VHH binders against q9gzu0. Designs and how they scored, part 11

Target 1, 229 residues: q9gzu0
Amino acid sequence: MGDPNSRKKQALNRLRAQLRKKKESLADQFDFKMYIAFVFKEKKKKSALFEVSEVIPVMTNNYEENILKGVRDSSYSLESSLELLQKDVVQLHAPRYQSMRRDVIGCTQEMDFILWPRNDIEKIVCLLFSRWKESDEPFRPVQAKFEFHHGDYEKQFLHVLSRKDKTGIVVNNPNQSVFLFIDRQHLQTPKNKATIFKLCSICLYLPQEQLTHWAVGTIEDHLRPYMPE
Short names: E, the ipSAE of ESMFold2; O, the ipSAE of OpenDDE; V2, 0.75 times the mean of E and O plus 0.25 times the DockQ between their complexes.

## First folded at step 6 (VHH)

Design d6 (framework vhh_nb_b201; at its last look DockQ between E and O 0.08; V2 from the best seeds 0.00; counts 0 for: pae E 14.7 > 2, unsure alone 62.4 < 65, placed apart)
Fold by OpenDDE, look of step 6:
Order: structure tokens, then C-alpha cells, then sequence
Structure d6 (fold): chain B 229 residues (1-229), chain A 127 residues (1-127)
């Protein structure tokens, strides 16, 4: 009889296999919270912190059509898409987010964040927390790092900028763990015409086996470095 | 709660001047660009002027050289000095708070994206 840890792992694997057969995700067994921090290059400037309204887990296989559409639209490469389709990962969608800024009192509106053109952002950080469904326990931080550096998504923006036929675009960080859904807008200013890229939504990619890997600390502990003024 | 309250509107003869004020509260005023819009009867709301947190100003072509936007961060107030007023300047003038300002290179940009608006103040210019 294997040690208790081995038995637990085996039970989890069996559950995962069963869920796969049902086209369900292990993620469906969890409640999620997510926060988005826009970290500025200026160290004295507090991050712009947002709370995700709802985290939606989606199986990769259930998102196949969208992934393929992205390939057709040249939002990302076929090779990357195929890799994603083959991985046993869960997609965690953040379709809406709200500002947690303290300098705005009573702000309850959902807002999009402008990512470009600007040069003051260092990186986007996503913090993911979870707990078992129907649990009275507090949310725990998922042991995964979700970061998207400015240089990495700017390169992609500049590339897309040359292609005027695209309105909605998807960009991803180098390790393909963070996907940004971007709205491209053409604005008329008093001086000239400008193109801007606004963040509409985020999708995190996490291997399903990591869903049960938690770090230590509370939500507050992990948000503290990014807390607004 | 974010509040914007316009004042200073009224009736003025062509060639006259008015100074609009917008008192702001409920947010860190100095951190945000502020703007003025106007809407004439039967027309769409149009951009008038914007001032960034850094003090850069932008104007609609129709008001350039005649209108001046300014701000007093100590008073949480944005102003619109309107000189050489014309009948076509007749409108309800609205104060607006921007969502974000951006620095690109040596320039600060204000996008025409606002998250809060005042109730407006009526400006009427008679011929």
C-alpha cells in the first residue's frame, strides 16, 4: 500500500482522467480569485491593481475553435497553437476586472486598461488564488508565476500595428502562460490620429497538475507589494 | 464618490468672456488629466480642451487661441477661460475626468477616454 501522499496523488490522477473523459477540467472543482497588477517602471509609483470580477476555467480542448481562429487571424503562430492544444492545461479566463485604486473613491465601474502607447509600465503581473469548492477555507495562492513584461508585448503590438486589418488581437508572454486579449482602437485627437491598444481580457494557462500546488500566505500578503496608494 | 461640479456658465454677448470652473472630489485630483466637452442643441458632444496631470494642454481647433484650460491642484479645480466668445460656442459645457495619462518619450499624452462627467453648465452667447 503506497504512502498516504502517493495514494492521494493516484486518486487525483484518477479524478483528472475521469474529468478528461467527461470533457471537464479539474479546475471545475475550485473557486478562483485573480488580481491584475500593472507594475510601473518608477519604483516609487504604486502599481495599478485590479480585481477580476469572475474567473472562468476552460479546458483547452473546449477552446480549440478559438485557438484555431487565432491562428487563422495570425494572432499567434500555428506551432504555438498546436503546443497549447496538446498540453493538459486549464485556461483561466478573466473577462472583466475592476480597479482597486484607493485614490478613486467609490469607483465600481469595470474599465479597460490602455497598454499602448505608453512607456511607464514595467510588467503585468497576475496573481491567482484558489480553494476547493464548497470549502470554508480561505483562498490560497496558486504556486505559479504569471508575468508579462512590457518589452515582450510591445514587440507584438508594433508588429500588429503594421497590419491595419486587425481589430482584436491576442498576445502572449514568452512562456505562454499569460494571454492578453487586446482591442485596437483608432482615435482622433485634436492634433492627430492615434492608435491605442486596450486590454480587454486576460487568460492564464496553467498545467492542471499545478492546481493543487499552493504557496503560503494570504491574499493580502501577496497583494501587499502591489497595493495602491 | 467621484464628483464633478461645473460652474460659471451664463449669458454673454458675442466677443465677451466667461470663466468656467469645475470642482472635483472623490479622487486624487493631481494624478489625473481633466477635460472640457460641450454639447450644443441637436449636435453631438464635442471635445473642447484637456489638461494633463503634468500641465500639458490640448485644444479643439475651433477654440484654439480663444480658450485656455488650467488647473489648481490645491483647490482640486479645473478652469476654462473662454475669450472672444461666438454664438457657435453656445452649448452645455461638461467637465470630465480622464482614466489615465501616458508618457511617451518626452511627451505626455491624454487620450479622450473619460470615466466621470459633471452635470454641465449652460453657456449662451448672444449675437
Amino acid sequence: as target 1 above (229 residues)
Amino acid sequence: QVQLQESGGGLVQAGGSLRLSCAASGFTFSSYAMGWYRQAPGKEREFVATITSGGSTYYADSVKGRFTISRDNAKNTVYLQMNSLKPEDTAVYYCAKTEYTFTWGSDTYTYETFDYWGQGTQVTVSS
Scores: ipSAE 0.009, ipTM 0.254, lowest interface PAE 9.3, mean pLDDT 79
Fold by ESMFold2, look of step 6:
Structure d6 (fold): chain B 229 residues (1-229), chain A 127 residues (1-127)
Amino acid sequence: as target 1 above (229 residues)
Amino acid sequence: QVQLQESGGGLVQAGGSLRLSCAASGFTFSSYAMGWYRQAPGKEREFVATITSGGSTYYADSVKGRFTISRDNAKNTVYLQMNSLKPEDTAVYYCAKTEYTFTWGSDTYTYETFDYWGQGTQVTVSS
């Protein structure tokens, strides 16, 4: 009859299929809102807060194709990304965002935020909210931490510089919940050319079953620490 | 149509201060790096300062610690605060818009713009 190793392997395949089905079904039942805050080291300085124009949920198979195409020439980032592509996760992309300052309204554009060389940012915080589709209920904050501290991404940028890679890179925070898609560019001055790292987009990863784990409070309550007064 | 208009120049005594302004229109101001350049009579135009879209600043060695570039995206305006002015700072000062791009994999995302600068504003520092 069947041996224990064969039954274990088939059980794992059934579990993967069930998780894939659950992931697809659960993610398709939600609307999302996302905000990005750049928290400055100076305590009295208010964060730069941005609203994501459209949160794009990506199926793992579609994301795998896009991430492989986008990072093919960066083996260390590719290897990290391949490991994560095999996890049962919800992938939420933020390709476009706009400033939430009161006097800047309706500016929707490509990301163009320089992360390095600068030393005034402490961390990047992403705030994710969800609700059931077709619900009039307000969005609720997803109970997950999406933070990427400056020291963690700067270390990865400095490593890229030492290896003289010329392609875009993908870096992730230590708990692998925030992925930054980064472009290496040159800023020209009449005296010098400076190498810079620009943020192109952000992707949030979380286990699909966590979509129904909400914290208490409104969007405004959770944005308050990051908003200008 | 990109337009840059400098203001705030004038005559000032050595050791004094002056703040230049540059009003910008015709493009998405918050997306681009802005800069200041200057040209003394009979000399080449030289770099003074640059501020990126993200707020990072770069300065010529001759002005570091004395000049501060800043931007107000709500007013589409770039400023140059000039302190401890010296006679060698005498020049026409130009505001400039710069171009830069970023690349993701084989796809390139470009903010295609021209390098522009305005008519200039005269700064004269007397002994």
Scores: ipSAE 0.000, ipTM 0.111, lowest interface PAE 14.7, mean pLDDT 70
ESMFold2 (binder alone), look of step 6: mean pLDDT 79; pTM 0.804

## First folded at step 8 (VHH)

Design e1 (framework vhh_6qgx_2; at its last look DockQ between E and O 0.14; V2 from the best seeds 0.00; counts 0 for: pae E 17.1 > 2, SAP .674 > .668, placed apart)
Fold by OpenDDE, look of step 8:
Order: structure tokens, then C-alpha cells, then sequence
Structure e1 (fold): chain B 229 residues (1-229), chain A 126 residues (1-126)
């Protein structure tokens, strides 16, 4: 008899296979919560914490059906990477987010966070939580690390500065787990020209096998490091 | 597997011309904008030129405007950089890059230069 972990894995694989036959995804069996923390370089500065209003799971293998079923203006298909498609990966889209800190000026229910030209951000951290649908159980932290360091997305921004097109921008972290959808705005004053990059939405990539891999602790436990004192 | 292979580099005298080529494979070529970058000795990589997926739009860094022309051949899956009136300051390793552009709803999005070639060396002598 295989070890308990092996049995669980097998059970999950069977479930996935069954769901595939039904054109359903394992991700559809979960409710998700997501938080976004902007961690600042200055240690005395508290992180900016945001709550995602809705997390939309999209499976690469059934993306077409999901899109057709839920043409939400904020749902994006990132099928550009064959490598990502080959990975049994679920996309977790976060189209809107709101600040959990009401003490920050301009914190309206829907806020576009400026990522550039500011350089005070060390990294973006996304915290993902999930639970089985129709469960009264609390949300559990998904055992995955979603971080995007300032240096990594800034390099990509700098390349865009050389171009004058009005296209939206998608940047990703080196391990391709966090994708940022960016809006570029050009500001012109009589004296100065400035380009601003605003975060519009986030998409997390998670292997399907990790959907049932939970860490210990509550949402509050995991948010505590990013919460204002 | 995505591959970008640059060619056409070499030694040229100032005022001369050179044509670089990049052969692309492993992806839908028409869906990707193509670009040339260069890295001079002791300097960081810099943008040189880009062409949209359709080929309808081109972009150039200021220092090469009027001298360099980027083009693409969809039939051959190649992007080219015609470099005229070359200057010593154009000496660099030139890299080909590809970025994915897609339209979702009313918005067009671009993945910034996900794929890179190994580069081809261009040396312009005084």
C-alpha cells in the first residue's frame, strides 16, 4: 500500500481525470482569496496591502470554454507561452483589488497602484488562499510562493520606454508564476515628460497539483507581516 | 523550442553598411513583434529597433533613425536589420528578440521580449 501521500496523489489524479472528461477543472472545485502586498525597501514603511475582489480561475486546457462561459472584461488569456501550456497550470486572475489600508490618501474601492517610476518597492507578494467549494471550512494558504521583485519588472519597463506604442504591457517574474498587466500612461507638462506604469491586474500561475497543497495558518496569520501596526 | 538565430555580423568600415538577419522558429511568428537590441562593450543592452507582428509599425532608437531599417519576412520567419552609414559607436553585439502581442477585448497587450537570440557581433572601424 503506497504511502498516504502517494495515495492522495493518485486520488487527485483520478479526480482530475474525471473532471477532464466532464470538461471541468480541479480549480473550479475551489473558492479562492488573494491578497497583494507591496513591500517597500524601507523597513520602517509598512507594506501596502490589497485584497482582490474576485479570483477567477482559468485552466489552460479548457480556457476556451471558460472564456465563453465567463466573458468577463477582466479575464485574460495568456496562451502565448507554449511552455506554460505544456504545464498543467491553472491561471488565477485578479482583475480588481482594493486597499486594506484606508489611511492612505486615494484609497478608493478600486485603486490602480503605480509601480513605476517609483523605486521604493522591494517586491510584490501575492498570497493565495483556497478552500473547497460549499465548504464551511476556513480558507487555507496555498503552499506556493508568488513574488515579483522590483528589479525584475523594472528591467522590463525600461524596455517599453523605448517604444511609443499604446499597447498594454504584461510582465512576468523569472519563474513565470506572477504576471502583471500594466497600463502605461504618458504625462506631459510644459516642463516635463513622464511615463507612469500602473498595475491593472495580476494573474498567478499555479500547477494544478499544488491546488491541494496547503500550508498551515489562517489568512490573518499570513497577512500579519504585511499589516499595518 | 523557441529559437532565435542571428547572422550577418562582422567587421565594417565607418560609413559602410551591414544587414543583420534573425531566423525565428518554435513559435507563431506573426503573433510576435520582433526587435533588435545591442550591447556595446562596457555598456548595458539597449533597444535599437522593433517591428510589429504584422509589420505595419516600426520603432527606432533616436541614434539610428534614418540609418537603420527593420523589416520582417513572414514567409521565411525572419527579421532583418539593414544598417547604413555605420559609425564606430554602433559597435556592439546585436541581439534579436521576440515579444508576444495579443488582443483581449478592446485592449492589446504585449509580453515584453520573452525570447532572445545569442547575438551577432558588429564591429565598425574608424
Amino acid sequence: as target 1 above (229 residues)
Amino acid sequence: QVQLVESGGGLVQAGGSLRLSCAASGFTFSSYAMAWFRRAPGKEREFVAAISGSGGSTFYTDSVKGRFTISRDHAKNTVSLQMNSLRPEDTAVYYCAAEYTFTWGSDTYTYLYDYWGQGTRVTVSA
Scores: ipSAE 0.006, ipTM 0.229, lowest interface PAE 11.4, mean pLDDT 80
Fold by ESMFold2, look of step 8:
Structure e1 (fold): chain B 229 residues (1-229), chain A 126 residues (1-126)
Amino acid sequence: as target 1 above (229 residues)
Amino acid sequence: QVQLVESGGGLVQAGGSLRLSCAASGFTFSSYAMAWFRRAPGKEREFVAAISGSGGSTFYTDSVKGRFTISRDHAKNTVSLQMNSLRPEDTAVYYCAAEYTFTWGSDTYTYLYDYWGQGTRVTVSA
């Protein structure tokens, strides 16, 4: 170990770097609200709608090291990281949510939603709203589309089943705006042994320039198609 | 519907050259990093080369550095692999793909966006 002064100086340098990243990130100048709708295939069935309790913005400034690690460690490591190195992209992480059903007592919980092997979901829709931090302005919808259709993530899950040595799995939609953090869990019942894929977190990707582009309408206008009633 | 179609494979003598192409459709080509992988008989699929969405950054596995060049043509939505100084060890089925890795918190996750072509066979004879 270094002496006490050297260790404290290293800790302070790390903290300063983190504060510089926060100051330099446009995302840190905004408040966010995010909602997640699991849209069912049956047209008359209401969506399962959740409000995200904390949207955690992260600026992706240091992806060169991750690309090199990914290339060295596995053949599955390159697509989004290369794009992020060439654009200022904000990641908006959503690990915890609360049901918006009127007949359920609301409780913030870790995200725990089984996505497979069920087949009743059509798509996942994320609704993102922002405003400048510490303003009294209402939240406005960010002008971006965040949808992940069942067929797109199921295809990726089926491919992962042919590989047995991975515990944490991240999949993305075709336009790379929605990333699902998936836990692969093996369940055993008296009759069966089954693999399930459980959603543990969602991350939305936005170019920083889109944070200041808002669509028309209010939160209520945009939630209405997914509301329980 | 996303499609990746490889072409340009064939039989070539050791020391020769070959150019592979991958035509991409069904997504915004310039937004995706593209990669080539290969699978030799009896072996696992291995990474060969990758190129960023913009085309400004390239990466290669050590065994092909200096011999292979990856490039992309945004007008044609194609990614290419120029293969020079070919060796019998380069014999494999070559796949065009789009995949990546992302770090979240303290853990690294493997990101799967599993679009693969059908593959094009390259055979390098002595």
Scores: ipSAE 0.000, ipTM 0.121, lowest interface PAE 17.1, mean pLDDT 70
ESMFold2 (binder alone), look of step 8: mean pLDDT 81; pTM 0.826

Design e2 (framework vhh_6qgx_2; at its last look DockQ between E and O 0.33; V2 from the best seeds 0.00; counts 0 for: pae E 14.6 > 2)
Fold by ESMFold2, look of step 8:
Structure e2 (fold): chain B 229 residues (1-229), chain A 126 residues (1-126)
Amino acid sequence: as target 1 above (229 residues)
Amino acid sequence: QVQLVESGGGLVQAGGSLRLSCAASGFTFSSYAMAWFRRAPGKEREFVAAISGSGGSTFYTDSVKGRFTISRDHAKNTVSLQMNSLRPEDTAVYYCAAEYTFTWGSDTWTYMYDYWGQGTRVTVSA
């Protein structure tokens, strides 16, 4: 007879075992370049475009505790986590990024981008490029889409607000390809206080096989729709 | 649709004053912070001053603090920069910029500048 708690523990143990099962990752053989675009709802407003300073590829089994934490916190389902492991998923972590606007040229400081309570963003788009490590060839766009629409992350933020004592917030898009690591901040004025959610880092999840599926065009060709000037 | 038009530039002797103006249209003026940037010949654009969407908060780069005053007029949809005690190093093309803001209570916070004007030239003679 199947005990629901026993099934969940057994599934968690299988997840842990699979995370420890490692072969040399295909991702270790690539260099990456990534850009983050915040697309605004106003049609003629150019996107806020950021370049990721360093893309850190991580094999899922080297990041197992974050997946297991997500399951325990109900951030995403156990079934989705097991499915991710079976597809040989690579995590592309973007801990630092800088604005590509002219008024910030040369700045290496982490940029804090406020995602809530603002209502002017339509979606977040990540543009991923890769090449074989130590190649002299230019980066090529990976044939995959990484989009996180405002409505999808806002409802998760609103849900988190009801849970008063959370530090660190991780939210994902419906396709489970983009994960946002969010910091809760409190701003003060003499009259009022405000809670805001700022973006700390982004992680992209994708099947390793997509690392060699390239679209046509250069970095410039794919950035052009999002360029501010 | 979004338009920012600067005016009020010109030639001024050192120690003199000028008032720049920027007319804004095509967006909800009170929802955007306004700023002035400047670019000297052969140099990169630099931040000068900013004012929140509500007008309650102002920010200045160190080199102009105490000499320049930024203000906005919601009835006319304009932002102004009063420049006093001008120096030759203030010579530049001055650009108006706008960025989305949000408001809590009576205070406003701003994060990025999305819209830019064409610029107005200020020349300060020794």
Scores: ipSAE 0.000, ipTM 0.148, lowest interface PAE 14.6, mean pLDDT 71
Fold by OpenDDE, look of step 8:
Parts: C-alpha cells; sequence; structure tokens
Structure e2 (fold): chain B 229 residues (1-229), chain A 126 residues (1-126)
C-alpha cells in the first residue's frame, strides 16, 4: 500500500474523475479569493491592486464552445485549445474586480481597466487563494503562478486591432493559465480617433490536481508586494 | 523620473481663496487625467476634483462644486485648483494625482491613480 500521500492523491484523482463525469468540478468544494495586480514598469510606481468580487469555478468542458469560438476568431491556436480541453482543468472566472484602495470615495466600486494603448504595465499578476468550503480555516495561497506580461498581450491586441469584425476579444498568456476578456472601444473626439482595449474580466485555468496544493503564508503576506501602501 | 510637485498651500481665512498648483514631469502629461485629493486631520483621503487629459472634462466632489475649479496647462505641464469661498472643513493636505487615460468621462472614472504628489497643506481658519 502506497504512502499516505500517495493514497490521498489517488483518492483525489478518483474523486476528480467522478466529478468530471458529472460535469462537476472539484473546485466546487472550495471557496476562492482572487486578487489582480497590475505591475508597472516604473519601479517607483506602485502596483494597482484589485480584489475580485466573486470567483466562479467552471469546468473547461462546459466552455468548449466558447474556446472554439476563440479559435475561430483567431484569438488562440486550435492545437493549444484542444490540448487545454483535454486536460482536467478548472476555469476560475473573475467577472468583476474592485480597487483595493480604501482611502478614496468611490474607489471600491467595480471598474474597467485600460490595458492599451498604455505601455507602462509590465505584467498582470493574479493571486489565487482557497479553502475548503464550510471550513473555519483561513484562505491559503494556491501554489500556482498566474502572470501575463505586457509583451504577450500587446501582440495579440495589435493583431486584433487590424480586424474590424470582432466584438469580443479574448487573449491568453503563453502557458494558457490566464485569459483576459477584452472590450475594444472606439473613441472619437472632435480632433482624434483612437481605439482602446479595456479589461472586462479574467479567467484563470488551473489543473484540478493543484487545487489542494497550497503555498505557505497568509493573504496579506502574498499581497504585500502589491499593496498600495 | 515621474514627479508631481504641489504648491500654493497656506493659511487663509474662511471665505478666502487659494490657488494650488501641481507641476508634473517624467510622463506624457496629455495622456493623463489629473486630479486633486485631500486628507483632513483624522480623516481618510478623499477625491476633490479631476480633469481629463485633454482638459475638456472636469469632475468635482459635491462639497466643492461651485467653489473649486480645476484646470490644466499643457504648455507648462501643470494642473491647478482654484479654491474659492473656502471653509474650515476644507482644511487638509491636498495631493495632486495622475492617471493614465486616453479618454476620460464620468462613466469611465476609475479612481485609480498612477502617480501622487507629496501634498501641500491648506488651513482655513474660522
Amino acid sequence: as target 1 above (229 residues)
Amino acid sequence: QVQLVESGGGLVQAGGSLRLSCAASGFTFSSYAMAWFRRAPGKEREFVAAISGSGGSTFYTDSVKGRFTISRDHAKNTVSLQMNSLRPEDTAVYYCAAEYTFTWGSDTWTYMYDYWGQGTRVTVSA
């Protein structure tokens, strides 16, 4: 009989398999917190930190049509998408986010964030925390790295910019762990016309096996590098 | 290096006027909305006024509407706050702030600012 850890892993795998058959997610057994940090290129510039209002876990297979639509729209490759669909991955949707600032009236409301044409952002960082549902335990950091570098999403923006027919834009980082849902807006002033890309929502992709892989530290410990103060 | 330097603060009697100025450097001034915030003693920082990158739109907190006017000078890379009819409750440290925005409107206001000044103190005596 394998070591206790091995047995636990096997049990978890069996559970995952059963849930998958039922189109359920192991993620449904967890509560989640998520934060989004916009890290700027300028070192003196403090990161913009946001808290996700609600994290919604969804099985990848439930969004197959949406993913394929993205492929059809040339947002990402078919090969990578198929690979993703074959994986036992949970989607963690962050449809709304709020500023972590507390010292300014109105700053805690939901907001859109402009990603382009600004070039002062180095990367987007998502921090994911979880705990078992109905547990009195504190949230723990999920041991996964969610980063999206400016260069990677800008390339995609530029590609989409040349296309006139797209209403919804989804871009993803190279390892397909972070998906950004983007709204393209055409702005017109009496003097100028411009296109901007605003972040509407984020979706993280996480292998379900990693749902029980926690790093050490508190939420505060992990947010500290991105805190506005 | 980005710098926001406030000036113009001081002591003034109730009903008086002050003009605050903020000199900006180290970034593309026209691409940023500029704003003024204030922090009164024992209170949290609050929004006062903002002006779009182009200067075509302005926004004010209710308590200063009709009394304060925000403006900007693109040639000098400055933003100003004309404060009239000052009240003791306007006593605070006033901060200049900058936020990147291509187009700014009330419906797209985020209250997320990229850069901050060190502040200038305004004291209004009764």
Scores: ipSAE 0.016, ipTM 0.309, lowest interface PAE 7.9, mean pLDDT 80
ESMFold2 (binder alone), look of step 8: mean pLDDT 82; pTM 0.829

Design e3 (framework vhh_6qgx_2; at its last look DockQ between E and O 0.01; V2 from the best seeds 0.00; counts 0 for: pae E 19.0 > 2, placed apart)
Fold by ESMFold2, look of step 8:
Structure e3 (fold): chain B 229 residues (1-229), chain A 126 residues (1-126)
Amino acid sequence: as target 1 above (229 residues)
Amino acid sequence: QVQLVESGGGLVQAGGSLRLSCAASGFTFSSYAMAWFRRAPGKEREFVAAISGSGGSTFYTDSVKGRFTISRDHAKNTVSLQMNSLRPEDTAVYYCAREYTFTWGSDTYTYLFDYWGQGTRVTVSA
């Protein structure tokens, strides 16, 4: 009864059961709506406002079994992976978004996504709204602030410029609530070769328990500061 | 218009070799780590191999170490998986994926894969 393969299989099944207990979350019970505003330094210039097409929740405590199983010897210790699996946090990814301006035909959104070396943006603001799935009730703002000031992400971009070995770029605000997924691109002009940092997607990080804590107001109330007149 | 297109799948005898290729377009290839995943019949997708953006670091799941080699060609914007000493257990649909790398704790990384290819089928006969 002490088969070595049977003991390994039983240990794996127990680990899988523990991981399944941690996979279920409140995030699975919500619909989300998200907007992204690029707030300009010039006070008279209205923000560039974008609506996220699909908000994709990724549970940190639902760590991918294939990452844990197939990469841990290369990328993580088992203890580091278990630490990540013990957190009850939600990552909300915004991989695609569109301008809310009517003058965008045949989209030039690529230029709106360049964050550096441009210097006209003050901050990025993400507006997150939620409701229970299958509810007819309106979306309400989640009680959290998601802001990433230009100075804070520029510092991190400058560090990346000095590191030739980095393969990907993710930067976070000081509150660790907004994560920017950044692509390094090289533009070649007749007179210049420039490195740019282009925003690919945004991830919001919040404790799972905050999903049931809403601030006051409607979507329209919260968008108004960023909308054109 | 990010696209990842796999090729090179097919039927091969056990002990044989096969080379998969993934053509990447629509992004700055050298800025991203790339990975191969596979899905065997009735199983979930599992990690096979990854390579850093520079090509200096590679990672493999235990069951393929010493048999599979991941590589990338920056001039052609391709990532390849050389598969040697193939076994029937390697039978799967193989997917190319683009990987983001970030630091969560002090030195801990969590990988997110934001774009995937359609897959190429590999069948290894006994």
Scores: ipSAE 0.000, ipTM 0.094, lowest interface PAE 19.0, mean pLDDT 70
Fold by OpenDDE, look of step 8:
Structure e3 (fold): chain B 229 residues (1-229), chain A 126 residues (1-126)
Amino acid sequence: as target 1 above (229 residues)
Amino acid sequence: QVQLVESGGGLVQAGGSLRLSCAASGFTFSSYAMAWFRRAPGKEREFVAAISGSGGSTFYTDSVKGRFTISRDHAKNTVSLQMNSLRPEDTAVYYCAREYTFTWGSDTYTYLFDYWGQGTRVTVSA
């Protein structure tokens, strides 16, 4: 009789296989919470922390065409995209956010979503928490790192700047775990034209097997470094 | 740490005057444009006035033009809003904010605010 852990893993794999056949995601069995932190280069500056209103899980196979479109638009490489498509990965979409800052009131969300041109952001950090549906258990942190460093998405922005025809772009971090959906806006003054990249939404990519891989600690424990005073 | 602390709010009769002040700390005050916002009950926050870092330029929402004056004191690191000829519709919580600006070429753009005060309440009675 195999190791209890082995049996659990096998059971999970069977479940995943069944769900895959039904074009369903293991993620559908979970509730999610997600937070987004904009970490600033200035250490004295507190992070801008946002709570995602709703996390929408989607299997990657359902978005194959969209992914390939992104490749065609040169938003990301074909090779990386194919790799993603071959993986049993779930997309966790974060379309809306709410500021957790008490000192930021009103429609400040739109202001905080400007990613470029600015150089004061060090990185974007996404914190993902989950629990089994219909469980009264607390949310647990998913053991995955979701970070997108300024240098990485800026490089991609600069590349897109040369393209005149696209208002919406998708950029991803090197490990392809965080995807940013960006809106390009043009500003014009009598003297000059400027381009602004605004964050529209975020999507996290997570192997389905990792949905049950939890770190230790509470939501509060993990948010503490990013919490507003 | 960047801090903005508003003061000067209170109850005033229509036609009266009030001077709001915002004390800024934790940053190079002259390097940042500052602004006043307000939020009336049941309404969204709205822009009221802004002043450039140097104090040489000011901007006002239409409804307060000619009545409100924004100024700054670099020696005291304060931004002020002189409010004259107050109206009941000016009733709101007033917030001070630091503007984030970026330069593109020869032009400076001001579209973001990165720090806010806790606000001071202004009530104008009929």
Scores: ipSAE 0.007, ipTM 0.254, lowest interface PAE 9.6, mean pLDDT 80
ESMFold2 (binder alone), look of step 8: mean pLDDT 82; pTM 0.829

Design e4 (framework vhh_6qgx_2; at its last look DockQ between E and O 0.01; V2 from the best seeds 0.00; counts 0 for: pae E 12.3 > 2, placed apart)
Fold by ESMFold2, look of step 8:
Structure e4 (fold): chain B 229 residues (1-229), chain A 126 residues (1-126)
Amino acid sequence: as target 1 above (229 residues)
Amino acid sequence: QVQLVESGGGLVQAGGSLRLSCAASGFTFSDYAMAWFRRAPGKEREFVAAISGSGGSTFYTDSVKGRFTISRDHAKNTVSLQMNSLRPEDTAVYYCAAEYTFTWGSDTYTYFYDYWGQGTRVTVSA
C-alpha cells in the first residue's frame, strides 16, 4: 500500500491543480438568503430563528491555505478534509444575523448566541436559498442538508476545554457542511468565574454544483417548521 | 451554599483501580457539566475528564482515555471517576469542578459560575 505522506502530497497536488482550473465561482452568479434555526429539545418550545443579514461567498487565492490550516489546527478530520479538497467547494459565510423572534421577517435585536454550557438545544439548522442574480424569480431552497446536532458540537467543546490557551475555535458537523466559529469567553462576577462558548458566525461548505440543485417549495414552506404556530 | 466534596482517594499499587466520588450540594445538579482535574507535584493543574449536564456526552484527555470512566448519578447528586490500570504518573490531587449548563431565552440571562472541590489525593506506588 502507498506511503501515507506520499498520498497526502498527491492529494495536495490535485487540489492545487483544481484551484487553478476553477478561476470563477458559480456563487458569483447567485443571490442568497440564509436562515439559522436553533431547535430546542422541548417539543413545545419554539425554535430561535434568525435571518442572516449578508451571505458572503468566498472563492479566493486563500482557499487552499484556509483548508490546509484547518487540517493543521485539527479543525477538520484528515479524511473529510481530503474529500473537500477534491471538490470545487464554495464557502458561504454568515458573519452576522438578526433574531426573528417577534415576527417571521424582521429582526428586533442582534445578539450573541451562547451554545455552551447549555443542554436545551437539539440541533442547529441552516436553511439556504438561492436564485440567479437579478432574477425576478422567487428564491428556491438549495438541495442540501445543513444540520449540526448538539451532541456533535458539545463533544468538540468538551475537548477544547483542555486547551485553555485557545480562544477562537472552529468546529464542524460530521459531513462537513456546517462550520461554527466559536469564541471562548470567561465570565467573571465578584464571587465566581465561568467559561462559555459563544457562536460568532457560521459558514456553510458545499460543492458549487449544488447551487443549481433546488428542492421544491418556497421560503415560507421551509421556514414553517421553525416558526411560531 | 454550593459545595463539591471529593472522596475515594488513597494509596494504590500500579495496575490497580480506584473510584473517586464527588458529592454536590447547593445547586440543581442536572444543570451543571461536571469535570475532574488533577495537579501532580510540581505541575500545573490539568484537565482529566468531563461529563455534560444530561450525562449524554463525555470527554477525556488522551493520557487517560480507555482507562478512566466518568459517570454521574442524578439521584445521589454525585459524579464519579473510575480509574483503572493506574500508573505512577497518575499520582496527583484530583479536583471536582462544576460549570453551569446555561438555558438561553429568558429576558435576563444568568451569569455562569465555576465551582471547585478541595481535592482528594491519589498516590500510585511503582
Scores: ipSAE 0.000, ipTM 0.175, lowest interface PAE 12.3, mean pLDDT 71
Fold by OpenDDE, look of step 8:
Structure e4 (fold): chain B 229 residues (1-229), chain A 126 residues (1-126)
Amino acid sequence: as target 1 above (229 residues)
Amino acid sequence: QVQLVESGGGLVQAGGSLRLSCAASGFTFSDYAMAWFRRAPGKEREFVAAISGSGGSTFYTDSVKGRFTISRDHAKNTVSLQMNSLRPEDTAVYYCAAEYTFTWGSDTYTYFYDYWGQGTRVTVSA
């Protein structure tokens, strides 16, 4: 009789296989919380922390056409996309997020976050928490790293700048765990012209097997480094 | 170079009033929302009040509502904090901060607080 841990793993694998056949996601069995932190290069500057209003899990196989469209639009490579499609990966969509800062004037939902042109951001960090549905247990941190460094998405922005015809773009970090949906806007004043890239939404990619891999600590423990003043 | 210089701090009795001022330079003043923060001894820095770039909107922490008033003077590039009915718990170093923000059409853009002053000390005696 295999190690209890081995048996649990096998049971989860069977469940995943069954769900895959039904085009369902293991993620559907979980509740999620997600936070987004914009970490600044200046260490004295507190991070901008946002809470995602709703996390939407989607199986990658259900969005094959969309992924391939992204490839056709040169948003990401075919090779990387095919690799993703072959993996048992769930997409966790964050369509809306709100600032946790109370000192920001205006409705946080109506505020657009500009990613470019600016060079003060070091990286984007996404913190994902989950629990089994219908559980009274606290949310646990998912043991996965979701970081997108400024240099990595800037390079992609610069590449897109040369293309006149696209207003919406998708960029991803090197390990393909964080996808940013970006809107390009042209601002014109009598004095200035500027192109800006605005963050619209975020999508995290997570292997389904990692859905039950939790780190230690509470939400508060993990948010502490990014907490607003 | 961006500079924020606070002034107006001092010792005041409980129930008294004090007016803080922050002089801003080195950036387009109207493009920035201005704010006051404070740090009490042994405590973390906390938000006190903010005013939009245009001066049309203000925001206050609950503990100072009705007692403190934030205002700005575009001609002088200054932001002020009128503090009335001061309490011992208001004792802190007060900091001025600037946050880049602009409106384009129906959209509002922000870069969060980028610049900070060195602070001015306010002491409220019982």
Scores: ipSAE 0.033, ipTM 0.469, lowest interface PAE 4.7, mean pLDDT 81
ESMFold2 (binder alone), look of step 8: mean pLDDT 82; pTM 0.838

